# Designs tried in a protein design chat: VH-VL binders against q47xb5. Part 2

Target 1, 225 residues: q47xb5
Amino acid sequence: MTSAKNVIVDTGCANLSSVKFAVERLGFEVTITDDITIIQQAEKVIFPGVGSAKHAMKNIKAKNLEAALQGLTQPVLGFCLGMQLMTESSTEGKKSSTEGNNDDNTSHIVPCLNLIPTNVEPLKAQGNRLPHMGWNTLTQVSNHPIFKGISEGDYFYFVHSFAAPISEYTIASCEYGSTFSAAIAKDNFIGCQFHPERSSALGSKIIQNFLELDSTELNQELVNL

## First folded at step 1 (VH-VL)

Design a10 (framework fv_adalimumab_6cr1)
Fold by ESMFold2-Fast, scan of step 1:
Structure a10 (fold): chain C 225 residues (1-225), chain A 118 residues (1-118), chain B 107 residues (1-107)
Amino acid sequence: as target 1 above (225 residues)
Amino acid sequence: EVQLVESGGGLVQPGRSLRLSCAASGFTFDDYAMHWVRQAPGKGLEWVSAITWNSGYIDYADSVEGRFTISRDNAKNSLYLQMNSLRAEDTAVYYCAKAEYDWYFDLWGQGTLVTVSS
Amino acid sequence: DIQMTQSPSSLSASVGDRVTITCRASQDISNYLAWYQQKPGKAPKLLIYAASTLQSGVPSRFSGSGSGTDFTLTISSLQPEDVATYYCQQYDSAPYTFGQGTKVEIK
């Protein structure tokens, strides 16, 4: 077994104990920290989040983590809000459409880390209840290494009202009234909308795949969805 | 045969010590987390302690923390529970259990009875 | 600590009856719930994990449902060999807590 130096970024807005426990139950050591030097020196970085993108970005900026996170070259895995923070921006609050409406109220648009060039928008649930809460399947799964042992039809736990659309960065999809990105990736940055720490054995498999990931596997061109 | 066999139980006086052993066979022992679960006579199940495949994570129920020590020897396919400062309330059948991904107990031993009495 | 409460504590039913046992967690545990069957003098046996996944070798008359805080174990057609005490267990976080058990008997 590899004892890699793994960290969970302390953004101040997430309950990190469940994420730490999920990692430790697999036999890996992990440190929760907001120390820039420790984060930069880690072999693997887990970037979880709960709550709103607005509050998370305020905490990231207050801790001077924005530039540090943008400069990371090792593998980084974001969960739920962590994935959303990796995008260019999140549309929060009452703004229900990004196309056709020329609303200049920027208070509903939260600039994020811009690590993966897509955006988070309100989930088009087509009459289904929001948030999308509970177990749902991956409808398409790419050949990305975090999905070793994961197949189309596998169940993961979701709780969200906002989602990234299907794009060239999508590595897994899910359907809930409409099709959205269950996971996205660009270079060393990987994000999943679902909660691996809450997704039973399959979620543990995602975390294990990430912690065992060799960065050379990310240099291969992935098949787009 | 895939099995877990507990040993080391018996009658012991309050304040004394016992060491329980669990011998695993039929599966790759060092791929799995192991747990101890106990059951007092006529009562329900109570989780006691857990240890991951590499001993990297260890935890205890509050009732036994500081008195019991879980350990494993992967070369011998064995799990242990060192029980110190035993109390009458520790009287129970002690089960060794294998966990899938530390999540649930898919294989149990037949248990070993520990009776703490004067 | 997460507390697990089962209902009822005991029940008696006839062969062929549908039996339901309920388990409630004091906080959200997603689907990190297992059900065990224990016959007198025997070790517990895993029936269901991840709230609804049937363990290999377990008869299809057993099923589980629920998520979050409320869970149900169902025996669609009770058989004589199903006489046992049934336990739910959460494995969301330590300490891994069990319900108090439900004793199932034949009338």
Scores: ipSAE 0.006, ipTM 0.522, lowest interface PAE 9.6, mean pLDDT 86

Design a11 (framework fv_adalimumab_6cr1)
Fold by ESMFold2-Fast, scan of step 1:
Structure a11 (fold): chain C 225 residues (1-225), chain A 119 residues (1-119), chain B 107 residues (1-107)
Amino acid sequence: as target 1 above (225 residues)
Amino acid sequence: EVQLVESGGGLVQPGRSLRLSCAASGFTFDDYAMHWVRQAPGKGLEWVSAITWNSGYIDYADSVEGRFTISRDNAKNSLYLQMNSLRAEDTAVYYCAKDLSYEWLPDYWGQGTLVTVSS
Amino acid sequence: DIQMTQSPSSLSASVGDRVTITCRASQDISNYLAWYQQKPGKAPKLLIYAASTLQSGVPSRFSGSGSGTDFTLTISSLQPEDVATYYCQQYDSAPYTFGQGTKVEIK
């Protein structure tokens, strides 16, 4: 058992190495782990994910991480799927045009961690291709501490077919046929739909802002859009 | 627009040292990681080293670890590679390359400078 | 270290032919895969990154596909100026390793 200041939660998802290197290139040490005690004692927790919410939630439950993650009081930052897992649920099982060959003909709701009380639904792309893949701008940015040095019009890398709608928990927005939450937050839980580990200098600023975050900064009401 | 100009290559004896320089222009140098990549005559590409914009993270290929040192001077828009304990197998064209915005892949390359390690 | 293996090591094709080059990673690299073109005596030129994203200024006859461990570069209609050696590179984790290269020739 080793103690770790910064932790990346090992949910069994791919690309954990790229997240680790994104943190390390900023001069921070970080440990990838699924050990509940190490996660609970960390000062900062990064919660990444790619793939489906259904498979990620199965892995979380199989590793007995669900209750541990729900009880975290230190700052937690989720990336892409990690953000989606922080919501109450995802409707990822519903067929889309890009998933026409999928045999899941039933609307499906995947219960998630319910850390931030919003939901993930199919992105209303209004004729644009799915997934929303590539560089796109933040259309509105709150004064949340993770956005120090980030402005409206800044580019981030997105790859997703599902999104959280605009709500009281939205701290940044993006537009791709419709307006959706580029980032959401409640208390110590922060999620971004984009991939900071792939989003150039600006993505590195998000990660750095998070790793330098003081928990007292999260108590400000004006943080949300 | 983006320009990278390597210098410092030449003939050097085994066991000696050589320092390569790369002068950058046409982009905001201190916003990007930088790479050194080499290519032995008639052979493929080998990534050598990379350094972040703030020198906070540096990495090396195993073949050069402990012998080569990458560094940068942002005030001078310059990248360096200090090459110690040179071996015949270090003979290569050395390319300076700009990172694609924290992606850790080279997008623009200089013309290269030839280093020949022989007697 | 992640090993990158390209196939074939060389090929000859006619102008207008569809050319396919494959690249295999020894472990999952998601989509952190780039393709480069290198002409004799010149520095490499980035063609594709993120497995399938075409670099600005690169002709649309070039395309990339794949994820995980298996990747493909396709030239839909080979042109004389495409004669070069092509390299894949993974950029998921250091050291950022290249494939051995595929030499593309006409005829």
Scores: ipSAE 0.005, ipTM 0.456, lowest interface PAE 13.1, mean pLDDT 85

Design a15 (framework fv_adalimumab_6cr1)
Fold by ESMFold2-Fast, scan of step 1:
Structure a15 (fold): chain C 225 residues (1-225), chain A 121 residues (1-121), chain B 107 residues (1-107)
Amino acid sequence: as target 1 above (225 residues)
Amino acid sequence: EVQLVESGGGLVQPGRSLRLSCAASGFTFDDYAMHWVRQAPGKGLEWVSAISWDSGSIDYADSVEGRFTISRDNAKNSLYLQMNSLRAEDTAVYYCAKDTPYSWEYYFDYWGQGTLVTVSS
Amino acid sequence: DIQMTQSPSSLSASVGDRVTITCRASQGISDYLAWYQQKPGKAPKLLIYAASTLQSGVPSRFSGSGSGTDFTLTISSLQPEDVATYYCQKYDSYPLTFGQGTKVEIK
């Protein structure tokens, strides 16, 4: 018998120590685990994700976590790749091409967890450098409970080359050559493209708001932009 | 123009404590993350710790976590490293390093000249 | 943790020579790679960030290339003032790790 109030899902090789540290700095205990029973019985689940969507989904399936994650009814917060894994699919492509290398012309659509009905595609940076790396502002912020104390113009740390477009599930937006979803949500599933664990006091506020969240606060009126 | 000046280094016995300071000038200190990087005599560079502009995010290398505490005082333009339970392998020149022009990019555009910490009996 | 390995550990070359130093990451780090120069008795200086972007004020004889796991620092025409140890550093995520360094000397 092992129980945990707050859980970080161990999806494989991830920067889990930084996420654990960010939670513990706020005075909360948290357990890193890939145990389906512990995850299902947790009050709060943090889903960080790392690497490519293809690699992460392979690890999730190898650990038999896919169905378990899809069946969660408690609040779940994903960030960075974790948010992307919550969508229907992610597009992946070759990152570099140099003289002498064969053009592989290969990109794959990677099926993800399909928790939030949107898709991840290459960020339309319009000549700006990829990845979108560094501090950038939230251009629109909804009345979602995780944004208590967060305002339009607040800075968060981003590191990504792929993004979900604006949709009915967008709860915060950001601009980097084009406008994309900085955060998305549907029911109990919440995803942030930015890294709360690396976003200073404001990122800590997002984590705190999530850990203090009552699931009854997650209604349709509050999640829309 | 930009200056980082470390102080507080010296000879200390194993198991004791030492506090390093870094005085910053020539830039808006409270807009940037700050780091400590060390270098043992004749060895390479090792990142030690990082602190965000508002002290809201702090990171440590595994080798020092639980023993060292990074902090800053933005009103004084100062960065600190409290070093507890010092070990012989902590002997190094400790550099104060400024994060880049875009904040928290995690590479260092300016470094102090370093302060030597020697841990020996 | 991602390990950073530099090659060679040291080299000697003549003034005017082209010098190449390599850095390998044990896992992909995209272009989150910086190069530093540390002259004897001095603090490190940033030369290159994002694998290939030259820092302001750095001589044009320095250049960087690579992505993913394999990176190169090139000095197109070695000068006496370039005698130093050169370090690569990954910065895709914490912990921030440096290569072990490459010592460059004049023959």
Scores: ipSAE 0.000, ipTM 0.439, lowest interface PAE 13.6, mean pLDDT 84

Design c02 (framework fv_cemiplimab)
Fold by ESMFold2-Fast, scan of step 1:
Formats: C-alpha cells, sequence, structure tokens
Structure c02 (fold): chain C 225 residues (1-225), chain A 118 residues (1-118), chain B 107 residues (1-107)
C-alpha cells in the first residue's frame, strides 16, 4: 500500500522541483505524484500550474485527475495557474480550430475545475506592463488561517496576465492598475495568484501555515474578506 | 472510439419506478461528467440530470428534482438514472451523453424509450 | 432558469442555399452556448461549442457567432445531409436549457 502525507500534484508543471524544495526546506516531506489514490489519501495537496489554462486542463483530463481533484475533501492549495484552474473558467486570447485548420486567431473561454465559483479574466492593468511581474503588496488580508503572521502591505512575487476579480471568495487582494484577488478560497480549496515558493520568508510562511492547517479551521463563515 | 449504450427503457405505470443504465467505452469514464437528456415524442430536447466525474456533485432539472437520482459506477464504466414516482410527462427517449467540459455534450448514445402509461 | 428561444421555428431551403438560425437567452450567458444537429430517429450531434468553436469532424460550412444574449448558427452552401433539426443549448449554469429547435426542410 503506498501513501504520502503531503503531495504535489504532477500536472506537468515545470516548477515542480522548486515547489518541492520550498516545502522540504521547512522540514516537511512531500511527494510529487499523479497517482489518484495517493492524492486522495494525502492529508495536504498542493496544486501548482504552469502554461495556459487550456493546456493545463487538457493535461489534467489526460491524467484522469479532474474528477479526483473535484472530490478532494482535505485542504488543497493552488499556486498561480493552479489557483486559476480552481475557478469556473478562464478567458484565453487564442485557440486552435477543431476542424483542423489551426487558426489561432479567435478568443476562447476555457472551462476549469469549478471548485471555487469565480472566473479568470485578462488583468485590467490600465496601461501598466503585462505580465504583472515582480514584487507587490497584499492590499487586504482576511483572517484565513494561511495568513497567520501575514499582514496588509506584505510583499509577494507575482507573474501573471490573468486574474480573478474581487468576489465573496476573495481572501486577499492586490492592486496593479485595478484591484484583483491575490488569493481565493471556498471550503477546503485555497488558491494564491502569487508564487509562495518564490516569495522569500513570507511565501515560506504561507506554505508552512497551509501544511500545519487543521481542516476544522476552514469554517467559511469566518475567513473570507 | 467513444460509445454510449443506454438500456432499461420499458412501459411502466404512473407512480412506478425504473432504473436506466448507460454503458460507456472508448474514453476514461471517471475523467468526465455525464448527463441524461430526454426527448418526448415529437418534441424538443430537455436536459434532465448531470453528475461530476467523481460522482460527488449531482444536478437536476426542476421537473425531476426529488423523483430522479443520478449515479455512476466508475469501476464498471456505467451511468445510472433512478426514476421514481413516474408521470405521463416523463414519457420520452432518454439519451446518455458525455459532458466534455461543463455542459458541452460531445458524444451521445442512441437513446432508450421510456413510456409511462396505464 | 435561463430560457432559450430560437428563430425561425422552421424554414425551407434548397441545396446550395445559405441559412441562418438565431438563438436568444433570457439573460447573459457570455459565450456558453452550444449548437446541436438532430436527424429523425437519431441522437443529436454536437456542431459548435463556446458559441463559435467548431467541433472536430464537423464541416467548415457550419459557423457560430454571438455573445451575451444573441447567437447565430450559419450553414453556408447547404448540403442534402444538412436537412435536420438544430438546437441551441446554454451551458452557463445548471439547469442546462435547450432552445425549442429549428426544423430545416427541403423547399
Amino acid sequence: as target 1 above (225 residues)
Amino acid sequence: EVQLLESGGVLVQPGGSLRLSCAASGFTFSSYAMTWVRQAPGKGLEWVSGISGSGGSTYFADSVKGRFTISRDNSKNTLYLQMNSLKGEDTAVYYCAKDEWYGYFDYWGQGTLVTVSS
Amino acid sequence: DIQMTQSPSSLSASVGDSITITCRASQSISSYLNWYQQKPGKAPNLLIYAASSLQSGVPSRFSGSGSGTDFTLTIRTLQPEDFATYYCQQSYSTPYTFGPGTVVDFR
């Protein structure tokens, strides 16, 4: 029988090794896996993502992970694109024609996992350069347990061109031309638009808070903005 | 090659119960949501019910809520529709369909006819 | 629930014609609209998803457009096999709802 306490979902993400290192430097063991049984039996699941939502959803379906992820009841933390995949949908600028003409000239809406019922749209940067790349502050921070020891004005590392708007699921906000969700949550599913594995001591604190999280702390009544 | 085969449609009395089955092959069944869509004789399509790939979420049209239950057995690649308290208005061909991405029904079975009549 | 309407309810056309079918939603559904074709005695076939994306294997003479509440299916250079009933369907939210259908007949 194979099991792991903490897992990183192997979605083909290029930064899996850096996420694993960030966890291990805190003294935790973690396994990178796409094995549905190991993922379902884990106490904590980290869900990173890389590339476009369309490509990532194709890989998730190809690995038989969509249903498994939707059925998870333990805490799940998504990073960057991983957060975006937790939403209902993402808007992408180009698509390939399904008739085989390979016309990448049309915009497309990509259905995602719908774990947290909000949507991802192009970031309204209001003339600022895209992607939003670099260090930026959290403008509001909820009482959610992953933010223990984190305050308004703390810096995190961002690299993105798409964002979820402010909604009832927002647990932290950020401003870059417009205000967007730096983190969202519903029940056991938590997503961060920033990269905690790249965000120095504060990012390490987010990861530590998550790995030390008791699911009884995830009462939705008390944690969202 | 994706195939869906419905079975179980028969003549049943009003107030009766019936279970429909849909046998799936040619795709990874547990990775996709599944749906039932019905069509009364000579009428249009009506969505009835949907179920997530894991079976953890189920959805129903108002006309069948409280009477119908959708379920799946991923080890057998089979989708079910349990129909209780059947009414004449439930008379229809019932189609099983694969839900490619949140409401896009890309493959359909040939349907099974349910007749509710005395 | 989101109500779907289609226009016309039926139309007569000849091979080689170009035809347009309209679908309207009772509220904005963004681009979450699909089009299906159904022939007598057969199951429906998906033609178009996400308002304008052509399903694999569907001929390029079929095209979809629109967003929000108003959507259009166009069939250019109608072929004999295109005489069928066409349904739109919103996938924005459950319960998913179909339009009443448009019958495309000879002449």
Scores: ipSAE 0.005, ipTM 0.427, lowest interface PAE 17.2, mean pLDDT 85

Design c04 (framework fv_cemiplimab)
Fold by ESMFold2-Fast, scan of step 1:
Structure c04 (fold): chain C 225 residues (1-225), chain A 121 residues (1-121), chain B 107 residues (1-107)
Amino acid sequence: as target 1 above (225 residues)
Amino acid sequence: EVQLLESGGVLVQPGGSLRLSCAASGFTFSSYAMTWVRQAPGKGLEWVSGISGSGGSTYFADSVKGRFTISRDNSKNTLYLQMNSLKGEDTAVYYCAKGYEDFWSGYFDYWGQGTLVTVSS
Amino acid sequence: DIQMTQSPSSLSASVGDSITITCRASQSISSYLNWYQQKPGKAPNLLIYAASSLQSGVPSRFSGSGSGTDFTLTIRTLQPEDFATYYCQQSYSTPYTFGPGTVVDFR
């Protein structure tokens, strides 16, 4: 009989303390879990991640979470790697051609959850240092409900070397040598490339907007970038 | 190869101040969180403080909050611990350690040799 | 703060023995537990992270298990270089906290 209104998915690859603290500071209870039943019954699901897409997908499959996550109908918010895992694939699992491997020397594409049909590729930083690490602005922001009270020019914290390009699923953009998706969404799945849990008051507002989100708002026509 | 070398540990009077340094080499310093862990003579390990790769976020144990500050100079590959209002209980070997990527990974894969701070009259 | 306890506080063993050290957290920490080895006069060395992941270069005789509040470190076929102090550490929340340590002595 243990159920939770809000959950943070424990994929085994990410330290989730900062995300839990960010939620609890807003007055919400949240449970970190890898239990499929608890995740499926939750009203809100937060899907954070750090590290490589290859290792995260391996752990998701080992925990039998892949199908469970793909079947979620309630709102789901991914942070950083969590956003990237929502796409069709990532090139983050790329191996150097100088490495001698039996089956992975030529494969650099990691299949992900395919919840939002876009792909993650190396950030085209145009001579700027990688990773893209530090505070940067949202250059365009849609009318998606997660952005209530958020405006173009607002600062968020980024740390990444890979990004999703601009597409019909982009709900916010950022520029770092090139323009990329700061956030993407399709139906109940929402992903932020930035780290709301580390983005001060504005990051807290993203999390609050998500936790207060009425799921019926996601059935309305949304304005994308 | 990753190397961390602490310096600055000396004998200090109670109420005094001291700054410890940790020189890092063999990795992209600015990309990794760093931490200070101390060990009093004959006692166990105590986490003291941590800092994100950019230096934008800092974290402290309650025992040192308000007295210690952690900082880093990424252009010099150096981590610092500024210790103020020192107490006898702060006597310890202070270790500098490298985090794995983000601070929230929370494990420390490389450690320096330590530097001894003694707080006594 | 999350308190960590270890059992036993000390253990006497012989080369070739299999030993287990237990670590308990005052609240659930999922799998955010790490194990370190420290030899006299030396810095700690990471053995296990995320409860069960063996650090690169660490011998396979070391293994970790557990989740929630109860965790174990097992050393199979104890070697002379394994006589050391072992610490668990939670990374679930700050402040990060270490267990008090378990001393593994020669007998």
Scores: ipSAE 0.000, ipTM 0.439, lowest interface PAE 16.2, mean pLDDT 85

Design n01 (framework fv_anetumab)
Fold by ESMFold2-Fast, scan of step 1:
Structure n01 (fold): chain C 225 residues (1-225), chain A 120 residues (1-120), chain B 111 residues (1-111)
Amino acid sequence: as target 1 above (225 residues)
Amino acid sequence: QVELVQSGAEVKKPGESLKISCKGSGYSFTSYWIGWVRQAPGKGLEWMGIIYPGDSDTRYSPSFQGQVTISADKSISTAYLQWSSLKASDTAMYYCARHEYYDSSGFDYWGQGTLVTVSS
Amino acid sequence: DIALTQPASVSGSPGQSITISCTGTSSDVGGYNYVSWYQQHPGKAPKLMIYDVSNRPSGVSNRFSGSKSGNTASLTISGLQAEDEADYYCSSYTSSSTLYVFGGGTKLTVL
């Protein structure tokens, strides 16, 4: 039937077409799918997402994708919410202060896939406008293979109100009122808080570097900041 | 404070060209999409297209593809909507509106509107 | 795809609650959590009231609430006030070349 070298996980989010376009314009074929067997047999998996962690995790569980994603051994690249879903949990499940007079579950943690042992929390913007939206620079960049041709000071497109803090898993940082993880990685799982599919030529380099990854590079160059 | 200011009302004849503007202030103009929405007299809202001024990525509604041109000049924080040849059916109020991310919902700030009247 | 389906009009009295529906398909309202609602008073630009199904911008009263079930999104206005009399439009993202679709609009009359 259908075989695919590169796949985009269909999490039900609205940005799948823009991610597919970003991959295809680089000359790669890619398949959008929620089929567990096709995902497990792929050489490269892209895990995008927009929206809330709570809704995304509900959709992942409804599609029976949770265990399948946790068991992947090939390179996996997450974008924005996709990166956040790779962590242990997100506080994104907290109710908005503008919701109702009764604040049932005003503070709630959303369990995520737990692929990279860090957590997502509200961005400490220190009075700057939220969401953190627009172009901003990477303040530190590791020698991780996905950053070949990328330097400190390079601009990427961000749109988020929640972020992972700096940890042993941070492979790139960004500053917006406070310093946070622009990208994180552990083993075969790599996540970018920014949107490579919207980050011009530099974003295209991230996608290309990922799609051209040799599996031996991850075994020998698991590097952090 | 975020503000979108549109150019003034226009009265035109069929076949004439027209370019109307929408100037953003109080935010990073190149970091947000600007959309254009049409409202014919007594009718509802109709989405025309959207542009990201940072790289000029432009998307059109199929109904307006080839009918209008959307552009932006980031040096003066201004987006444009242009017709090469106006028709009487182009008579409408035209709004510009800001959007954070093109595949989410919510045009959060709107211009005051530009009334375009096309008659013989 | 032309427009999302809304009732042409709804009415209520001060203090009452009213609900406006917005029906689409699995490729727009049913497929994504990207539904917004706009309020438009005569001669004025639209104002964003609800985004991403149920979120309120700063400055919007909590009397306005949004929800979604299947292919139908709903805007509910509780404690209806005279100032709420306006046209209301829903909008949804689509993954199609259209990107966005608006509903046909609903005229709310406060009697």
Scores: ipSAE 0.000, ipTM 0.439, lowest interface PAE 15.4, mean pLDDT 84

Design n02 (framework fv_anetumab)
Fold by ESMFold2-Fast, scan of step 1:
Structure n02 (fold): chain C 225 residues (1-225), chain A 118 residues (1-118), chain B 111 residues (1-111)
Amino acid sequence: as target 1 above (225 residues)
Amino acid sequence: QVELVQSGAEVKKPGESLKISCKGSGYSFTSYWIGWVRQAPGKGLEWMGIIYPGDSDTRYSPSFQGQVTISADKSISTAYLQWSSLKASDTAMYYCARLDYGEYFDYWGQGTLVTVSS
Amino acid sequence: DIALTQPASVSGSPGQSITISCTGTSSDVGGYNYVSWYQQHPGKAPKLMIYDVSNRPSGVSNRFSGSKSGNTASLTISGLQAEDEADYYCSSYTSSSTLYVFGGGTKLTVL
């Protein structure tokens, strides 16, 4: 294809098909691609991710996608790891002690795309089981366009052990032993810690809201918590 | 077609050095981690370490750190596993495998049998 | 523990269904949806059968299915056939002492 209206960035992860099916169930066409030109010309970009931030970032850099993604001006929606890659850095992955690591005591910190100036850190679950897995509610929801038809108390599917803290970029919160960012946004970049593609009717509503979004709505109606 | 081709079987004596290879083809070699997995005779699979050939970033299992060296030559799409001084306990089948971004080993080499005896 | 817990052996008859469990912790199987399963016939390299808990690679029979509940992943083989006789290994990404960990392996005997 020389053009695509809606694009899923091909990060090489196995979850791409689930995201594609979620979009297609809503009546939208979508193309999975790692072609920089097709991504840049798309009206909507979905940025999913599974696996480690380190593996994903190396793949992004190897494909020259880092600069291309950072330069996108159309709406971009990240899911789970995709949201985490939008931050400054992630500590997701293997932890190393300085005593046991003679090479690099910062090897567990992964620099990410720095599209939204926050960081991903271990979830403070306060004795609750990790990962935070299953259905949980949004405790606060902003007036961001992505949340049209979504209210506080609505359930979404989560599976994660790391999270972005509450910040000026938080557009929805969730509590699991501590309060964390269920979703973050800055300008055209929107990230969800939950998995809309697995979140039933409400998850479908998030995806639909995103696919129907225009850049003018982001400029006029973006409201953070 | 993605393929990993490993070097042939080796018979060595304790104290000798050895370097075995794993050549990738049919994909962008510098864009995927290559892992090494050991299987002692009659035993299970044991992960040893991984390398990212694009920048030679290497991660080891704690059990193998300092016992082996993993390296790669991206100009010939080949990863290596090497010992400076072999022990009889290093007798095993050694597999290389490509790591997908979904954290699983999707393609495996045929294995290199290393036998260390006097 | 340096390995995920699998039963050492399991057996079944042709046409039956069997399930192999793989138990870890919240830092591996419970922490991530990155569980894979490998089949190994005698003298052969392992072959990927299931990835990311429940997905099948192209060419793998739909008789093989994967699932996970909490810290335990499961591989189920339905319509058991003689050629399914092999060793099966689970694997998971881990955020603890190792980057990746394998299960101890399960020998499937088809009688």
Scores: ipSAE 0.005, ipTM 0.444, lowest interface PAE 12.8, mean pLDDT 85

Design n03 (framework fv_anetumab)
Fold by ESMFold2-Fast, scan of step 1:
Structure n03 (fold): chain C 225 residues (1-225), chain A 120 residues (1-120), chain B 111 residues (1-111)
Amino acid sequence: as target 1 above (225 residues)
Amino acid sequence: QVELVQSGAEVKKPGESLKISCKGSGYSFTSYWIGWVRQAPGKGLEWMGIIYPGDSDTRYSPSFQGQVTISADKSISTAYLQWSSLKASDTAMYYCARQYDFWSGYFDYWGQGTLVTVSS
Amino acid sequence: DIALTQPASVSGSPGQSITISCTGTSSDVGGYNYVSWYQQHPGKAPKLMIYDVSNRPSGVSNRFSGSKSGNTASLTISGLQAEDEADYYCSSYTSSSTLYVFGGGTKLTVL
């Protein structure tokens, strides 16, 4: 049976090669796979995604990955949509408030993996154009190990219309009309709303910090919660 | 405006120590790598190493590992290249340069160079 | 130290086009789209002319273009001018332990 130290979960997204290339450039070996056994045995798991939460969750269910992902105990890092899939739900399926008759708010909610107890909601852009697309700064950065060498004011690449609000799980914030979670974490699950694979040297530093994580660093943080 | 300003020319004898500097301004110093490139008189460019000032992560060319020390002080936006014991073969122009993307490795802004002459 | 292979010299007349080659292996030029080109006038620091094979920095003349085929990257200078006379260096990321490698350099003479 094939085993791999570092794994990128194949969620059916079109952009997996870019994430693989970003990891390999750092000198790490990485495997793209949807094989449950390989994913479970990996030392580090990257959970990428672009597109809609509804489509991604449909693919995850079709591949029977839902329970396997929920049971992971090793460090897991989600990018953009990958972060959103780690939450309880996304209102990304909610299109227009002027849409049709018999508006049932529940019909627009996409259940996600529920790894981190927060939700993804429409970004409160306060008149700024959506999507929030381009380079923007982190306004608050925690002492989480993935932010070693990263500071307030550092630039990352964003492209999104939906965001997780500030909560007890927020480990970095960003402002675009309102303040939202640029990154969230709970236990072994870490997600960032920005695209580290597209964020130049700083994004690469995030990926490197994650791949070099010592399990004892997360254990100490878990005790402090 | 982005600028890298290097320390002035040095004339040294073999066995002496030396530390030259490269000060960045006009950008977030901790968000970019700083590289060092050597050019011996009449010769081509040789990559020596790079440093990420935010956490002092340093990578050396195998040809220069153990021969020089690269460091940075992010509080004053300055990178350094240091020799514990100079040799005549260290005579060269030394450039610092800002590296935008780690993997592409291109240097978008260059310092003016520091000429180091090592002669008895 | 395995340097990328460039011709030692190339020459052309004003108004002509010239091409400078930069040849490596599948572990550097052939394996990645991370080739840059630098221009160096005597007594001056190098100047970035091309990055990521074919991209021009702001302020670099569109007479300069970059391309790559297999293990060989090329810098093409069209409409040669006297001020183009300089040394040109290519550079590439490498998957070997060296991270980055420069070419040996090419002296361009405008006759």
Scores: ipSAE 0.000, ipTM 0.459, lowest interface PAE 15.5, mean pLDDT 85

